VH-VL binders against Ureidoglycolate lyase (DAL3). Designs and how they scored, part 2

Target 1, 195 residues: Ureidoglycolate lyase (DAL3), of Saccharomyces cerevisiae (p32459)
Amino acid sequence: MVTVVAETLTKESFEEYGTIISPDEEISRMQNLEKGANQGTAIKLLQVSQVENKSTSKVPNWNLFRCFPQPHLNRVFTQGSNQAISHSIKVLEKHPCSTQTFVPMGRTSAEVAYLVVVAKEIGNKPDLSTLRAFTCLGNQAVTYGLGTWHAPMIVLGKEEHLDFSVLIYESLDPDRPEKDCVEEHYSDGDVCIII

## First folded at step 16 (VH-VL)

Design p1 (from m5 with light chain S32E)
Fold by ESMFold2, fold request of step 17:
Structure p1 (fold): chain C 195 residues (1-195), chain A 121 residues (1-121), chain B 112 residues (1-112)
Amino acid sequence: as target 1 above (195 residues)
Amino acid sequence: QVQLVQSGAEVKKPGATVKISCKVSGYTFTDYYMHWVQQAPGKGLEWMGRINPEDGGTRYDPKFQGRVTITADTSTDTAYMELSSLRSEDTAVYYCARDRGYKYGYAFDIWGQGTLVTVSS
Amino acid sequence: DIVMTQSPDSLAVSLGERATINCKSSQSVLYEDNNKNYLAWYQQKPGQPPKLLIYWASTKESGVPDRFSGSGSGTDFTLTISSLQAEDVAVYYCQQYWDTWTFGQGTKLEQL
């Protein structure tokens, strides 16, 4: 049995699992807020998240995920508040040959919109002692690092769905599924997140 | 007791088509991929393609793409390989072979006895 | 395509002596995530189908005599017969299964 309490997503808290695109965090840390791009109407930040490819494909895919909250998660969540809602994790997966970036579409920076659950690896399986969960705002994106174990995307909030644009390099070798995705399955109650 | 039994030798003219059967016994046919391998006289082994008998999905080596058709009949536990537009260089022994999937490697653990196809002009 | 090249093309070995056969792939067949080399070895005697000896580069198939062993990683692999017996006279093939399936050209092993 492993239980973890979800925490707020930040660049530092996620650092061991990958990178994030977190606009308000990035802007708040800038010493110079010059609108030097787009003829004076934009602030451009370079290289905010890292993508890696060890797959056999040289061209990435942009996939679309329309994700739906489970009934017990179809409610309002607020960052910094523990609502004591339990969610059981039934599978963790990894993509050994590519990073995977999820960019949410259709939620505001004021909304807790999704939950990211990650773990590091031990013995080619998730190291549950490193399991962490993060509540993510509608304007934050995540890039899972190469081979980072993670739960399938978990949507939070009262909206009917949340769409994601998903960037990943995929081998799509039907004879070698282990190139693209490795899964580890858990029984109900073995791995739980408190939100 | 696990066996792959192939149909008998055939003699064909250039331009003809041959269809070789591979009947499975001693295991569940749909659990494992079936492969076909060509071996010309005095030469090495050449992979031709494979089928997943469970869903009928196939994959072929580019050398044979467009001329080879691999099928499976799950009601008779029999795989088939059909090679069309035969040429003299297609004179060979043709093998069916099973792979056991990831746990035991994707290597071929059981082979049929081979079927000699002679293409003569 | 991954090209598999064996060496030598042919060799002759006295009974009781060691035989070694090399196989080189044009690209690595080691998957670092699972630490497995996607490589097999086969023995083929005249008039018979090939027989699987070794898979995952070094794992001996059930029923294969202990004198057979496989070694190597990445692009370079070796099949070793520690003490040749008369029944070991055959052609030996390596095979990669990292990307589709490809055989080496074969190595003929003869008794001196």
Scores: ipSAE 0.499, ipTM 0.803, lowest interface PAE 2.0, mean pLDDT 93
Fold by OpenDDE, look of step 16:
Structure p1 (fold): chain C 195 residues (1-195), chain A 121 residues (1-121), chain B 112 residues (1-112)
Amino acid sequence: as target 1 above (195 residues)
Amino acid sequence: QVQLVQSGAEVKKPGATVKISCKVSGYTFTDYYMHWVQQAPGKGLEWMGRINPEDGGTRYDPKFQGRVTITADTSTDTAYMELSSLRSEDTAVYYCARDRGYKYGYAFDIWGQGTLVTVSS
Amino acid sequence: DIVMTQSPDSLAVSLGERATINCKSSQSVLYEDNNKNYLAWYQQKPGQPPKLLIYWASTKESGVPDRFSGSGSGTDFTLTISSLQAEDVAVYYCQQYWDTWTFGQGTKLEQL
């Protein structure tokens, strides 16, 4: 049995598993507001996340995910607090040939909106010793690195659902599904996240 | 004990349609994809298409798309390949072949004996 | 489409000598995640269907004599018969199964 406590998502904490788009972090670190955009009505920051493609596809797909919180997660969560809610992970997946970016839609920085669970690889399986979980704000996006093991998206909060725009390169070969996704399954309770 | 047995030779006129059968024995028909391969006289092997007998899903080579129809009858453990609008260039031996899939290497490990189709005026 | 090209088109080898057949794919058929090459070799004798010899580029099918071996990775592959026997006279085909299924044009192996 592996149990980890969710931690706050930050650029530094996630860098081993991919990249994040974290507007408040990025803006707070700006020393010079030199790169104004839209005639001074916007701030433009370049290359805040990295996308990689090792697939045969040259054009990425924008997919839509409408995710629903499970009953025990359909509640308000507070950033930085441990409410001692346990959540079992039943599957980890990876995309060997593409990064995968999740952009939440319709949430704010005031909301703890979703949970990210990731692990590094050992052999051809997730290394559970490297398992980490992150609470993510509504205005934070996550890009899973190439081949990064991660759980399917887990939504938190009192809202009915959370939508994600998802960027990924896919071969969509029906006879070679391993090109796009590899899964590792776990029994209930074997891998638990405390939120 | 595992074998694929194909129907006999066919002689057809141009424009006609031929349907070849491939009967499976010795294994579970629905557990493996079935492929069809064309070989013109003195020429190489060309993949035509495949069927998943479990759900009837098919894929075809673009060269044959629109003229070839692959079907499977799970009640008789038989795969079929129908080729319409026959041309002289379709004169060939046609093989059915079992695909072992990802678990066993994706290769064609069992082949039918072949069916000669002759298209002539 | 991945195009498979064999070389030579024909080969004559004396009994007991080494036979080497090459196969090139227009794209890599190596899957880095599992480090496997989606490549097979077949033997076809006159009047017979093809027979599977090698899969995953280097794994011998059951019943295949030890004198047969497959090697290579990515886009370049080789079938080797270490000591040609009379029964090895046939046409040999490589096949990729990484993206659909395509065969090489074949190599006719004859006894010199």
Scores: ipSAE 0.681, ipTM 0.853, lowest interface PAE 0.8, mean pLDDT 94
Fold by OpenDDE, fold request of step 17:
Structure p1 (fold): chain C 195 residues (1-195), chain A 121 residues (1-121), chain B 112 residues (1-112)
Amino acid sequence: as target 1 above (195 residues)
Amino acid sequence: QVQLVQSGAEVKKPGATVKISCKVSGYTFTDYYMHWVQQAPGKGLEWMGRINPEDGGTRYDPKFQGRVTITADTSTDTAYMELSSLRSEDTAVYYCARDRGYKYGYAFDIWGQGTLVTVSS
Amino acid sequence: DIVMTQSPDSLAVSLGERATINCKSSQSVLYEDNNKNYLAWYQQKPGQPPKLLIYWASTKESGVPDRFSGSGSGTDFTLTISSLQAEDVAVYYCQQYWDTWTFGQGTKLEQL
């Protein structure tokens, strides 16, 4: 049995698993808040995250995910608080040939919107000793690195659903599904996240 | 016991169409791809195409594309291979074969007994 | 299409001796992520369908005698019978299943 306590998502804390777009963090690091874009109405920061493609596809797919919180997660969560809510992870997946980016839609930085569960690889399986869980704000996007093991998206909050725009390179070869996604399954209670 | 049982030998005229059946038993029909392989007398194995019985999706070798049709009947656990516009060079033994898929290491682990199709004037 | 080429086309070996069959693919059938070679070996006796011997290039199918072994990686593969038995007389085929499915032309193994 592996139990992990969820922690706050930051650029630094997630660096080993991929990259994030965290607007408030990025802006806070700027020495000058120059609105140099869009004729003085926008701040433009370049290359805040990276996408990688080892797939045969040269064009990425923008997919839509409408995710629903499970009943025990359909409540308000506060960042930094330990509410001692347990959530069991049943599957971890990886995309060997592409990064996968999740951009939440219609949420703000004021709310904890979703949970990210990640692990590194050992052999051809998730290394549960490196399992980490992150609470993510509504204005934060996450990109899983190539081959990063992660749980399917987990939504938190009182809202009915959370929509994500998802960027991924896919071969979409039905004969070789492992090129796009590999899964590892776990029994109930084997992998638990405390939120 | 897992097995594939094919229909009997066929004799056809050039230009005719032949349809061979492959009935499965001992496993869930929709869980595995079914392939068809051609073997001319004294020659090697040639892949013709495959079907996913779950959704009916097919893929064919370009050599046979346009003349071959692979279908699956989930109600009877039977796969079919239809070859039209038969030629003398289509005289061969045809095999159905189960593909284990990624989970079990792919490869064709179960084969039918083969069906001889003779095309002659 | 990935072309599979076997060598030799025919081979005669004495009982108890080693038989070696080679198979070459025109492209690599190694998947780097899982480090597996998408290659199989089949045995076919007269009047019978092919029988799976080896998959993933070196994994022996259940029920296959220990004298059979597969080796190789990338584009070059080998099927070895350490000590030929009379019942091993057959035609052997390699197959790649990385990109669609293609077979080698076959190798006829006979007894000297």
Scores: ipSAE 0.897, ipTM 0.948, lowest interface PAE 0.5, mean pLDDT 96
Fold by OpenDDE, fold request of step 17:
Structure p1 (fold): chain C 195 residues (1-195), chain A 121 residues (1-121), chain B 112 residues (1-112)
Amino acid sequence: as target 1 above (195 residues)
Amino acid sequence: QVQLVQSGAEVKKPGATVKISCKVSGYTFTDYYMHWVQQAPGKGLEWMGRINPEDGGTRYDPKFQGRVTITADTSTDTAYMELSSLRSEDTAVYYCARDRGYKYGYAFDIWGQGTLVTVSS
Amino acid sequence: DIVMTQSPDSLAVSLGERATINCKSSQSVLYEDNNKNYLAWYQQKPGQPPKLLIYWASTKESGVPDRFSGSGSGTDFTLTISSLQAEDVAVYYCQQYWDTWTFGQGTKLEQL
């Protein structure tokens, strides 16, 4: 049994597993800032994240995910608050040939909107000793690195659903599904996240 | 006992259509892709196409595209290969073969006994 | 399409001697992520359907005698029969299953 306590998502805390777009962090650093964008109505920050492609496809797919919180997660969560809610992870997946970016839609920085669960690899399987969980704000996007093991998206909050725009390179070869996604399954309770 | 049993030999005229059956037993029909392979007399093996019996999805070799139709009947655990506009060069033994797929390690592990199709005027 | 080329086209070997058949793919059939070669070997005797011998380039199918072995990686593969038996007279085919499915042209193995 592996139990991990969720921590706050930051650029530094996630760097081993991929990259994030965190507007408040990016703005506070004022790096690559272009003032006066859109006739002074916008701040433009360049190269805040990266994607990678090792698939045969040269064009990424933009997919839509409408995710629904499970009943025990359909509540308000606050960063820094230990509510002692337990969530069991039943599957971890990886995309060997592409990064995968999740951009939440319709949430604010004031909302803890979703949970990210990640792990590094050992012997072509998730290394559960490196398992980490992050609470993510509604205005933060996450990009899983190549081959990063992660749980399918877990939505938090009182809202009925959370929509994500998802960018990924896919071969979409039905005969070789392992090119796009590899899964590792776990029994209920074997891998638990405390939120 | 896992086996694939194919229909009997066929004799056809040029331009005709032939339909060969492959009945499976001993395993779940929908869990494995079914492939068809052509072998002309004294020649090598040529992949023709495959079907996923679970969803009916097919893929064909471009050489046979437009003339070959692979179907599956899940109610009878039978796969079919139909080849139209037959030519003399279509004279061959045709095999159905089970593909283990990703879940079970790929490769064609079970083969039918083959069906001879003779095309002659 | 990945083209599979076997060598030689035909081979005559004395009983008890080693038989070696080579297979080359026009593209690598090694998947980096799982480090597996998507390659199989089949044996076909006269009047019979092909029989699976080796998959993943080097894993023997159940029931295959120990004298059979597969080796190689990437684009170059070899089927070896360490000591030819009379029942090994057949045509042998390599097959890639990385991108669709394609067979080598076959190698006819005869007894010398």
Scores: ipSAE 0.898, ipTM 0.949, lowest interface PAE 0.5, mean pLDDT 96

Design p1 (from m5 with light chain S32E)
Fold by ESMFold2, fold request of step 17:
Structure p1 (fold): chain C 195 residues (1-195), chain A 121 residues (1-121), chain B 112 residues (1-112)
Amino acid sequence: as target 1 above (195 residues)
Amino acid sequence: QVQLVQSGAEVKKPGATVKISCKVSGYTFTDYYMHWVQQAPGKGLEWMGRINPEDGGTRYDPKFQGRVTITADTSTDTAYMELSSLRSEDTAVYYCARDRGYKYGYAFDIWGQGTLVTVSS
Amino acid sequence: DIVMTQSPDSLAVSLGERATINCKSSQSVLYEDNNKNYLAWYQQKPGQPPKLLIYWASTKESGVPDRFSGSGSGTDFTLTISSLQAEDVAVYYCQQYWDTWTFGQGTKLEQL
């Protein structure tokens, strides 16, 4: 049994698990912003998130995920409750040969839109002593590092779904699915997040 | 008692087609891949292809692609391998073999008894 | 494609003595993530189908005598019979299953 309280996603808090694209955080820390992107109509920030590929494919997939909230999560936000919510994690997975980037689409930038649950590895399994959960804003994207254990995306807020554009390199070897994804399953109540 | 029983020996002319059956008993047919392996007289083993009986998905070695068809009939728990446009070098013993998947190494733990196909003028 | 090469082609060993068969792959069959070598060994006697001896390079299949062992990693693998018995006279094949399935050419083991 492990229980973890969700915390706000920041570049620093996530650094052991991967990288993030966090525009407000990045802009707020810059003193001398770059001039001259898009004929003076954009600020360009370089290399804000890192993509890696150890798969047999040289070409990534851009996948589309339409993610739906669990009813108990959606109802709390719809009803305006301030009470903490417990959510059970039934699976953690990793992608041993690629980073995986999730970019949310269709949510307001400043509102909490999803929950990310991650762990480091011990003995080819999730190290639950390193389990952390992060609430993520609609303008933040997450890149899981190579082999970072993570839960399927958990939608928060009162909307009926959240779409993600997802970048990942996949071998797609039908005979060796472990090249692309490894899963660890848990019983209800064994791994819980307080939101 | 897991068992793979293959159909009997065949004698064929060049250009003909042969279809070999592999009847499964003692386990759930759709749980495991089925493979076909060729062994020419006095020679080693050569992988021909496999089928996932659950969804019918196949994969073939390029040497046989276009001439081999592997099928599964889940109503009779029987896999089939059909080799067309037979040549004299197709004279061989043909085996079916079960693959238990990742947990046991994708290796072939149970084999059929083999079916001799002789291609002669 | 991954090519599997065995050596020697044939080997004669006295009863009770050690037999060693080597297998080399043209590419590594070790997956770093799970630390497993995607390699198996088979025994085949005349008129019989092959019999699985070892998978994951070193894990014995159920019912295989303790005198059989597999070792090696990456591209170099060895099947060892620590004390040959008469029933061990057979042809032995290695097999990779990292990318499709490929067998070595075989090694004939005979009693000296």
Scores: ipSAE 0.615, ipTM 0.841, lowest interface PAE 1.7, mean pLDDT 92
Fold by ESMFold2, look of step 16:
Structure p1 (fold): chain C 195 residues (1-195), chain A 121 residues (1-121), chain B 112 residues (1-112)
Amino acid sequence: as target 1 above (195 residues)
Amino acid sequence: QVQLVQSGAEVKKPGATVKISCKVSGYTFTDYYMHWVQQAPGKGLEWMGRINPEDGGTRYDPKFQGRVTITADTSTDTAYMELSSLRSEDTAVYYCARDRGYKYGYAFDIWGQGTLVTVSS
Amino acid sequence: DIVMTQSPDSLAVSLGERATINCKSSQSVLYEDNNKNYLAWYQQKPGQPPKLLIYWASTKESGVPDRFSGSGSGTDFTLTISSLQAEDVAVYYCQQYWDTWTFGQGTKLEQL
């Protein structure tokens, strides 16, 4: 049995697992807030997240994920509880040949919108001693590093769903699914997150 | 005991169609891919295509695309390969073969006995 | 498309001697993530279907005699019969399964 307590997502806290796009964090650290893009109406920040491709595809996919909150998580927010919640993880997956970027859409940037759960690898399986979980704001995106083990996206809050635009390189070989995705499954209660 | 039993030898004229059956016993037909392989007399092995019997999904070598149709009947645990517009170059032994999937290397561990198709004028 | 080329096309070996058959792929068939080579070897005797000998380039199929072994990685592979027996007279094929399935042209092994 492994249990971890969710942490707030930051660039530093996530750096072992990938990169993130965290606009308020980026802006708050700038000395000069010059609007040097779009004819003086925008601030442009370069290379805020790293994308990698080891697949045979030279063109990435933009996929759409509409993610729905699980009932026990949704009920806590609709009933106004302050009680810590235990959430069991049933699967971790990795994409051996590509980074994967999730950009949330349709949620306020001021609220916690989703949970990411990640682990590093040992022996081609998740290293549960490195398991961590992060609460993410509606304006934060995550890029899982090449081969980073992660749980399917977990939505939080009172909303009925959270949409993500997802960037990933995929081979989409119907006969070799291991080129794109490898999964590890867990029994209920074996891997838990305290939120 | 795992067994793939193919239909008997056939003699065809150019332009005809042949349909070869491959009857499965000793394992769950829908758990594994079924492949078809051509071997012309005195020649090597050539992959023609495969079917996933669970969903009927097929994939063909481009050389045979348009002339070959692979099907599966899960009610009789039988795979079929149909080759149309036959010509003399299609004279060959045709094999069905099972692919065990990732754990065993997608290699073909069990083969049918082969079906000789002779195309002659 | 991945082309598989075997050498030699034909080989004669005395009983008890070592036989070596080579197979080269036009592209690497090694998947670095799982460290597996997507390569198999088959034996075919006259009038019989092919018989699987080796998968994952070096893993011997159940029931295959210990004298058979496979080696190599990436693009270059070898089937070795350490001490030839009379029943080993056959045609041998390599096969890649990294991207679809393709066979080598075959190597005929004969007794000297």
Scores: ipSAE 0.609, ipTM 0.840, lowest interface PAE 1.9, mean pLDDT 92

